# Ledger of designs, part 4: VH-VL binders against p57417

Target 1, 135 residues: p57417
Amino acid sequence: MNNLIDTIKKIENILYSLERILKQECHNLLKSKTSNEEILELIKRKKILFKKLIILSQDRLCLEKEYNIFPPYESNNKLNNYWKKIINTCLILRKLNLKNKIIMNKKFYLNQRFLELSSSYKKSVTYNLDGNLEI

## First folded at step 12 (VH-VL)

Design p2
Fold by OpenDDE, look of step 12:
Structure p2 (fold): chain C 135 residues (1-135), chain A 122 residues (1-122), chain B 110 residues (1-110)
Amino acid sequence: as target 1 above (135 residues)
Amino acid sequence: QITLKESGPTLVKPTQTLTLTCSFSGFSLSEYGVGVGWIRQPPGKALEWLALIFWDDDKYHTTSLKTRLTISKDTSKNQVVLTMTNMDPVDTATYYCAREPYDSQGYYFDYWGQGTTVTVSS
Amino acid sequence: ELVLTQPPSVSAAPGQKVTISCSGSSSNIGNHYVSWYQQLPGTAPKLLIYDNNKRPSGIPDRFSGSKSGTSATLGITGLQTGDEADYYCGTWDSKLRAYVFGGGTELTVL
């Protein structure tokens, strides 16, 4: 169970990092002269964080099966509390990502990843110019 | 050019603590995605993963040695340190540090040190 | 615990093709990317394949990787004497939260 708790904590930390990156991306996108280099760097960082998130998510899923405990972890208060934080952060991330997508669509070629707390962590979600799921 | 080099004692007595240092160049642990791992190989045996540390101080250890292993980093020195307590002759091996790169889907080690041979003997 | 099983040894003549298998004991291998390493005698391991089938810069196209289900395969075509080495597969194990190496395969060039 400690492994699962640790994994969840790691997931939370990665999500917080993603939040910081998305906020920075938003800030850069809102500048009158947006630096393409800076945006590309942030995209790179996002991709890296997503890599870790994907692996951590796989770890989580595996451990959940092992311990026969699943979200929202009602049988474990500690896990449940962490999960609530994760959910809240994910909501923030989705909002930020959507905002950034809109700004990017207006300023640049739309190439945003959408973060969702689901089994789809294994696949980055890409939206087209119309905001519809593309990949 | 990316390089890693292991340093530390080559001879350790049983029950003593082994401290190995991985010094690297060509990359920094301040870079997103970068990790450094330790792998050992007993003479004539297979590779054994020991531990991994990332730029964000995320750490992993092999379960069998978790209580004995500590991995840490000094970003300012471009060093990763592995400590292993209560050494035993069975821990005699060549110890490698290796880089885990950031630009891939899975974890793997793309650059390796030459390794340092550690012998545990009374 | 994930165990990656490799044949202890394989052999072939120069110019021939060899394959080295890496089989996972659990479904976990299906969820993670596999890497391959070459270790020449008396040297440190060298990365050959990452992410199942990608080659790092400097690795010739004679080396190839594939993964299907819970098994991965390293292919070596145009076998050369210099290919004589130990080969290891490796992957992440979610249950252990650890990187795991296979037992290694000794390749002999006849």
Scores: ipSAE 0.837, ipTM 0.922, lowest interface PAE 0.5, mean pLDDT 91
Fold by ESMFold2, look of step 13:
Structure p2 (fold): chain C 135 residues (1-135), chain A 122 residues (1-122), chain B 110 residues (1-110)
Amino acid sequence: as target 1 above (135 residues)
Amino acid sequence: QITLKESGPTLVKPTQTLTLTCSFSGFSLSEYGVGVGWIRQPPGKALEWLALIFWDDDKYHTTSLKTRLTISKDTSKNQVVLTMTNMDPVDTATYYCAREPYDSQGYYFDYWGQGTTVTVSS
Amino acid sequence: ELVLTQPPSVSAAPGQKVTISCSGSSSNIGNHYVSWYQQLPGTAPKLLIYDNNKRPSGIPDRFSGSKSGTSATLGITGLQTGDEADYYCGTWDSKLRAYVFGGGTELTVL
């Protein structure tokens, strides 16, 4: 169980880091002048966090099956509380992504990762090729 | 040029604590996504992964040794430190540190140190 | 017990081809990318293949990797005496939350 709690905490940390990156992207989109190095760094960081999130998601799914416990983890208050924080952060990321009008490829991949995390909450959200939110 | 080098005692008595330092150059743990891991190899045996630390201080330890292992970093010195408590003769091995890079889809180790051989005496 | 299983040894003549298998499970090879390492006698391991089938710069294309289901395969064509080494597969395991290596395969070039 401690491995699942730790995995959920690591997922929360990655989502918070993505929130910071999306806020920086919002700032750059509102400001028309930014360096190429800054743009490339943001792209790199999102790809790196995306990689870690995919791996952590596989860890979570494997451990959920092993422990026979699933979101929203009603039988474990600690896990349930962390899951609620994850869902809240996912909602914030959805709002930031809609605001940012992120280019198709980045928006497409980011939406797929948020969708995978949100699917156990029984509601799916997706982004189309233009980066618009679909429900 | 990316290089890693392990340092520490080569002989340790049973029950003592081993401290190994990985000193590296050509990259920094301030680089987003980069990690450094430790792997050991007992004489004539297979590689065994021990621990991994990332740029953001995220850490993993092999389950069987988790209570004995501590991994930490000093980004300004380009060093990663592995501490292993309660050493036993079965821990005799060559210990490697290795870089985990960022621009790929899976975890793996692209650059390795030469290794340092640690013998736990009788 | 080994998490990833490799044959203990393989052999073939110079110029021939050989494959080395790595068998795992859904918690590792099935859902994660596989890498391969070459360890020449008396040296540290060296990365040979990453992300299942990609070669780092400087690795000749006669080395190849593939993955199917819960198994991975390293292929070596045009065998050379300098290829005599131990070969290890490696990947992440989500159940253990750890990186895991196979037991290693000793390649002999006759």
Scores: ipSAE 0.770, ipTM 0.901, lowest interface PAE 0.8, mean pLDDT 86

## First folded at step 13 (VH-VL)

Design q1
Fold by ESMFold2, look of step 21:
Structure q1 (fold): chain C 135 residues (1-135), chain A 122 residues (1-122), chain B 110 residues (1-110)
Amino acid sequence: as target 1 above (135 residues)
Amino acid sequence: QITLKESGPTLVKPTQTLTLTCSFSGFSLSEYGVGVGWIRQPPGKALEWLALIFWDDDKYHTTSLKTRLTISKDTSKNQVVLTMTNMDPVDTATYYCAREPYDSEGYYFDYWGQGTTVTVSS
Amino acid sequence: ELVLTQPPSVSAAPGQKVTISCSGSSSNIGNHYVSWYQQLPGTAPKLLIYDNNKRPSGIPDRFSGSKSGTSATLGITGLQTGDEADYYCGTWDSKLRAYVFGGGTELTVL
């Protein structure tokens, strides 16, 4: 049983780390100017934490079968309390992820329009520069 | 580029505590997702995984030796330390440290140290 | 009894092909990615295959890996005398919450 409790605690720790990363992502996305490197680093860290979470989930499922106990673990108050915390954190993560996706889509749309305008501007400048030395 | 090297005593007496240090370069445990593990191999026998520590101090130990093993890290020194108490002649083996990379779907060990042979004798 | 079972030895002539099996369970191979390691005599293990079938840079494509159900296979074609080594499979085991290695397979090139 101790292995299942330890696995659940490790899952909880990963979820808290993801919450912090999603909040930091939101903060960086709301700035008027954000480094792409900062956002890409946060995306990388999310991927790494999801890898650990997937493996821990397999550990949990295997140990649940071995110990014949399943979520919400109503027969074990300690596990049930951890599970409630996990569910609450998952709800927070889902909301943060959706919020960040919406902000990202808005920035992507604007950047796409600027890229299209930049392409058009660069082409017209090229034609003009054939006649003079300045941009 | 990436290297790991094991160091520590090569001869210990039964009941003594073994302390092995893994010193590495070309990567850091400040890198998100990276870990370092310990594996041993008794003479002429198979590899046996012992312990693993990640960048965030998350740790795992083989169940049969859990009460005898301690793994820790010093990120600023690029070192991982394994301590194994109550040594016995059956613990005579070559001890390796190895890197657990972050850019993969599963756990595995991509770079290994040369190993250090530890003999436990009376 | 080993968690991952490999044949103790395999052999074939130079230029031939050989396969090395690794049998496990749902708690390891069935739900986790398999890696393979080569250990030349007197040396440390070297990664050969990771994530079931991926090769690190520098590993020739005559080495291949696959997995089906709770079993994994290392394939070696075009055998060379330099391939004589011990080969280990390895993977995570969720019941043990530990990494596990197979017992090893000694490859002889006759």
Scores: ipSAE 0.783, ipTM 0.907, lowest interface PAE 0.8, mean pLDDT 87
Fold by OpenDDE, look of step 13:
Structure q1 (fold): chain C 135 residues (1-135), chain A 122 residues (1-122), chain B 110 residues (1-110)
Amino acid sequence: as target 1 above (135 residues)
Amino acid sequence: QITLKESGPTLVKPTQTLTLTCSFSGFSLSEYGVGVGWIRQPPGKALEWLALIFWDDDKYHTTSLKTRLTISKDTSKNQVVLTMTNMDPVDTATYYCAREPYDSEGYYFDYWGQGTTVTVSS
Amino acid sequence: ELVLTQPPSVSAAPGQKVTISCSGSSSNIGNHYVSWYQQLPGTAPKLLIYDNNKRPSGIPDRFSGSKSGTSATLGITGLQTGDEADYYCGTWDSKLRAYVFGGGTELTVL
């Protein structure tokens, strides 16, 4: 059972790291001038964390079968507590990921609009804190 | 250029503790995704994985030797240390350290040290 | 005792094709990427294949890897005398939470 507990704890830690990266990604995406290098680095880090997360998840599933215990781990308080944290963090990650996707799409759209406007008016365009166009 | 080199005693007495150091260059354990593992090979036998440590200090050990093995890292020195307690003649082997890379889907070892032969004898 | 099973030896003449099998279970090959290592006599292992079928730089296309179900296969075409070595498969095992190697296969070039 200790192996499963350790695995779940490791999963939780990876999810926290992902949360930090997604927040940093959001911050970078909201900048008027987003650094491509910084975004690429964050993508790299996400991929690395996902690799580890996938393997840990496979470990979890295998150990669950071995110990005949499954989420939400109602028969084990320690596991249940970790699982609650994992679920909550997953919800946060989903929201953050969606937000970042929206911002990214807006960024592309705004860049295109900027080029169109610049060609006609040579106007400088910036982004507000929400990633919206300010003319 | 990536290089790894194992160092430590080549002769150990039974019941003593073996301490091996892996010194590496060309990469850092501060890099995301990087790991360093230890593998041993008894004379004329197959490879045996012993332990793995990652950049985030996550550690794994082979179950059969878990109580005897400790793996640690010193990022500032580019070193990974393996300690194995209560050595026995059966632990006589060539010991390798190897890198686990970050840019991949699975776990594997892409760069290896030349290995150091450890003999356990009274 | 071994989690991954390999044939102890294989042999073929120069120019021929050989295959080396690696048999595991759902807890390892079934769910994880497989790697292959070549070990020439008296030398350290060298990575040959990673992520089931990818070759590191410097590895010729004569070497190939594949995975199906709970088994993996290393293929060597155009066999050369320099290919005479021990070959090991390796992968992660979720049950053991450990990296595991096969028992190794000795390749002899006739």
Scores: ipSAE 0.840, ipTM 0.935, lowest interface PAE 0.5, mean pLDDT 92
Fold by ESMFold2, look of step 13:
Structure q1 (fold): chain C 135 residues (1-135), chain A 122 residues (1-122), chain B 110 residues (1-110)
Amino acid sequence: as target 1 above (135 residues)
Amino acid sequence: QITLKESGPTLVKPTQTLTLTCSFSGFSLSEYGVGVGWIRQPPGKALEWLALIFWDDDKYHTTSLKTRLTISKDTSKNQVVLTMTNMDPVDTATYYCAREPYDSEGYYFDYWGQGTTVTVSS
Amino acid sequence: ELVLTQPPSVSAAPGQKVTISCSGSSSNIGNHYVSWYQQLPGTAPKLLIYDNNKRPSGIPDRFSGSKSGTSATLGITGLQTGDEADYYCGTWDSKLRAYVFGGGTELTVL
């Protein structure tokens, strides 16, 4: 059981790190002048954290089957408390991610249109549907 | 240019504690997503993964040796330290440290040290 | 006891093709990415393949990797005498919460 508790704690830590990154992303997107390097670094960090989260999720699923216990872990108070925190953080992350996607699409759409209307051929920068920066 | 090098005693006696240091250059554990792991290989036998530590101090240890292994890092010195207690002749092996990179979907080791051979004998 | 099973040895003539299998389970190969390592005699292991089928810079395209279900395969074409080595598969195992290597496969070029 301790391996499942440890796995859930690691998942919670990754989600908190993602929350901080999404908040930093929002702050950078709201600035009138932002560095592409800052945005690209935040995208890189999100990908790295998603990698760890995907692997930890597989660990959790395997351990759940082994111990025959499943979310919301009603028979274990410690796991149940961690799971409640995870669900709450996921709700926060969904809201932040949607907000950031909307800001990114609007900001980079306007920047690209400005470049199209000017006489300058500049590098085109856009985000894909998953919020990843593409150049 | 990424390099890793293992250092420590080449001979220990049974029951003693082994301390190995991985010194590396060309990368830092302050880099997001990067980790360093330890792998050993007894003479003529297969590779055995021992432990892994990440930039954020997240750690994993092989379950069979978990109570004997401690892994730690000193980011400012570009070092990772493995400590293994209660050494036994069966622990005689070449010990490698290796880098776990950040730009992949799975875990793997892209750069390895040359290895250091540790003999456990009376 | 072996988590990942590889044949102990394989052999083929220079210029031919060989494949090396790695069999596991859903807790490892089935849900995680596989890597392959080459260990030439007296040397440290070297990465050949990562993320199932990707080659790092400097690895020729005659080395290839694939994965299907709970099994992975390393392919080597155009065999050279310099390819004589031990080959290991490796991946994460979610039940053990650990990285695991196969037992290794000794390649002989006859």
Scores: ipSAE 0.806, ipTM 0.914, lowest interface PAE 0.6, mean pLDDT 87
Fold by OpenDDE, look of step 21:
Structure q1 (fold): chain C 135 residues (1-135), chain A 122 residues (1-122), chain B 110 residues (1-110)
Amino acid sequence: as target 1 above (135 residues)
Amino acid sequence: QITLKESGPTLVKPTQTLTLTCSFSGFSLSEYGVGVGWIRQPPGKALEWLALIFWDDDKYHTTSLKTRLTISKDTSKNQVVLTMTNMDPVDTATYYCAREPYDSEGYYFDYWGQGTTVTVSS
Amino acid sequence: ELVLTQPPSVSAAPGQKVTISCSGSSSNIGNHYVSWYQQLPGTAPKLLIYDNNKRPSGIPDRFSGSKSGTSATLGITGLQTGDEADYYCGTWDSKLRAYVFGGGTELTVL
């Protein structure tokens, strides 16, 4: 059971880190002049955190089956408390992520349109899922 | 460019504590996603994973040796330290430190030290 | 406890293809990526394959990895004398929350 508790705590911490990153991302995206390098770095960090989160989630699922305890962990107060925080943070992350995606997509779209209208660019320009310019 | 090097005693008496240091260059444990692990290999035997520490101080230990193992990092020195208490001749092995990369989907070790041979003998 | 089972040894002549299997004792291996390591005699292990089928820079395309269910396979084509080594598979185990190595396979080039 301690392993599950530890895993859940680790998940919580990763989610908090993601929240900080998303807030920073939002802040950067809202600047008049957004630094692409900064945004890319934040994206990189998010990807890294997601790696750990995925593995931790797999750990959690495995341990839940092993101990026959599942969310919201009503039989364990400590787990239940962590889970409540996790759920709350996930809701925040969902909102922030959506907001950031909207802002980012708008900016990239505007940039793409600008490039398409520019006499310097003869080819169609697109952005990939990672926000990289494809010419 | 990326290098890891193990250092510590090569001879340990039974019941003593082994302290190994992994010094590395070419990367930092302050960087997101970076981890450093310890793996040992007894003579003529298979690799055995011991412990792993990440940039965020997240730690994992093999269950069989959890009570005996401690892994820690000094980011400022680019070092990871492994301590193993109550050493026994069965712990005689080559000990490796290795990097766990940040730009992948799973856990694995992409750069390894050359290893240090530790013999436990009275 | 997750155990990764490898054949103790495999052998083939130069130029031939060999495969090394890595079978998990539990379904946990199905949830995580498998890596492969090459260990030449008297040297430290070297990463050969990661994330089931990806090659690090410097690893020739003669080396390939695959995973299906609870089993992973390392393929070596165009076998060379320099390929004579021990090969280990490894993966994360969620139940143990630990990295686990296989027992290793000794490859002999005839």
Scores: ipSAE 0.828, ipTM 0.922, lowest interface PAE 0.6, mean pLDDT 92

Design q5
Fold by ESMFold2, look of step 13:
Structure q5 (fold): chain C 135 residues (1-135), chain A 122 residues (1-122), chain B 110 residues (1-110)
Amino acid sequence: as target 1 above (135 residues)
Amino acid sequence: QITLKESGPTLVKPTQTLTLTCSFSGFSLSEYGVGVGWIRQPPGKALEWLALIFWDDDKYHTTSLKTRLTISKDTSKNQVVLTMTNMDPVDTATYYCARIPYDSEGYYFDYWGQGTTVTVSS
Amino acid sequence: ELVLTQPPSVSAAPGQKVTISCSGSSSNIGSHYVSWYQQLPGTAPKLLIYDNNKRPSGIPDRFSGSKSGTSATLGITGLQTGDEADYYCGTWDSKLRAYVFGGGTELTVL
């Protein structure tokens, strides 16, 4: 059981780190001049944190089956409390990701409009639904 | 150039505490996603993973030795330290430290130290 | 207890092909990426394959890796006498919350 609790705590820590990254992404998206290097660093960090989250999620699923206990862990107050924090953080992350997507779409729409004033438009840059940079 | 080197005593007595230091260069544990782990190999036997620590101080230890192992880092010195308590002759092995890189989908050890051989007297 | 099972030894003549298997479970190979390590006599292990089938820089393409279900395979073609070594598979195990190595395979080049 302690292994599942520890895994849940590690998941919570990763989610808090993602929250900080998404807030930093929002700040950088609102700036009129943001270096490509700064955006690439934030994308790199999100990718790294998602990698750890995927592995931790596999750990959680295996341990849940082993201990025969499942979210929201109503029979264990400690696990239930950590799970509630995880759900609240996920809701915050969803809101931040949507906010960043809206800002990004608005920013790229304006960039496309300015580029289309030229008859020789040849390239565009966009974010995908996960908030990652695409070419 | 990425290098790692293990240091510590080569001979310990039963019940003593072993402290091994991994000193590395060419990377830092301040780099997002990077980790360092410890692996041992008894003479003529297979590799056995012991513990690892990540840049964010996230740690894991092999279950069978969890109560005997402590892993810590000193990022400013580029060092990772492994402590193993209550040494026994069965713990005689070559001890390696190795890096876990950030730029992959899975965990693996891409650079290894040369190893240090530790003998526990009978 | 060995979590990942490898044959204890394999052999082949120079120029030939060998494969080395690594058998695990859903908590390790079935859920996570596999890596392979070469250990030449008297030396530290060296990475050969990561993320199931990727080669780090400097590893020739005669070394290959694959994974299917809960098993992984290392392939070596154009076998050379310098390939005589022990070969280990490794991966994460979610039940143990630990990295695990196979028991190793001794490759002999006849």
Scores: ipSAE 0.778, ipTM 0.906, lowest interface PAE 0.8, mean pLDDT 87
Fold by OpenDDE, look of step 14:
Structure q5 (fold): chain C 135 residues (1-135), chain A 122 residues (1-122), chain B 110 residues (1-110)
Amino acid sequence: as target 1 above (135 residues)
Amino acid sequence: QITLKESGPTLVKPTQTLTLTCSFSGFSLSEYGVGVGWIRQPPGKALEWLALIFWDDDKYHTTSLKTRLTISKDTSKNQVVLTMTNMDPVDTATYYCARIPYDSEGYYFDYWGQGTTVTVSS
Amino acid sequence: ELVLTQPPSVSAAPGQKVTISCSGSSSNIGSHYVSWYQQLPGTAPKLLIYDNNKRPSGIPDRFSGSKSGTSATLGITGLQTGDEADYYCGTWDSKLRAYVFGGGTELTVL
């Protein structure tokens, strides 16, 4: 059970990092002189964070099966509390990501591919084809 | 050019603590996605993963040795340190540090140190 | 007790093709990208294949990787004497929350 708790904590931390990156991205996009290089770097970081998130999620799923406990973890208050935080953060990330996508698309006339992660990420339901976070 | 080099004692007494340092260049542990791991190989045997540390200080240890292993990083020095307590002759092996890159889909070790041989003997 | 299983040895004549299998489970190969390492005698391991089938710079196209289900395969064509080495598969295991290596395969060129 401790491994699952640790995994959930790690997931939460990654989500917080993503939130920071998305906020920074938003800030950058709203500047009159937006640096493409900076935006690309932020996108790179997002991809890296998502890679780790995917692996952590796979760890979570595997451990859930092993311990026979599943979201929303009603049988475990500690896990349930963490899960609530994760869900709330995910909702925030979805909104932020959508906002950033809209701004970016309008400003740079980029297609969906610019915001897309690798196919492996898509399969993990982290982003949809419209660039919205789906966790 | 990316390089890693292991350093530390090559001879350890049983029950003593082994401290190994991985010094690297050509990359930084401040880079997103980067990790450094330790792998050992007993003479004539297979590779065994021991521990991993990422840029965000996320750490992993092999379960069988979790209570004996500690991994840490000093980003400013480009070093990763592995400590292993209560050494036993069975821990005699060549110890490698290796890098996990950020520019990939999965975890793997793309650059390795030359390894340092540690013998545990009374 | 290995979570990744490899044949202990394989052999073939120069110029021939060999394959090395790596068998795992849903918690490792089934869920994660596989890498392969070559270890020449008396040397440190070298990355040979990553992300199932990608070659690092400097690795000839004689080396190939594939993954299907819970198994991975390393292929070596045009076998050369210099290919004599130990080969290891590796991947992340979600159950163990650890990187895992196979038991290694000794390749002999006849």
Scores: ipSAE 0.840, ipTM 0.936, lowest interface PAE 0.5, mean pLDDT 92

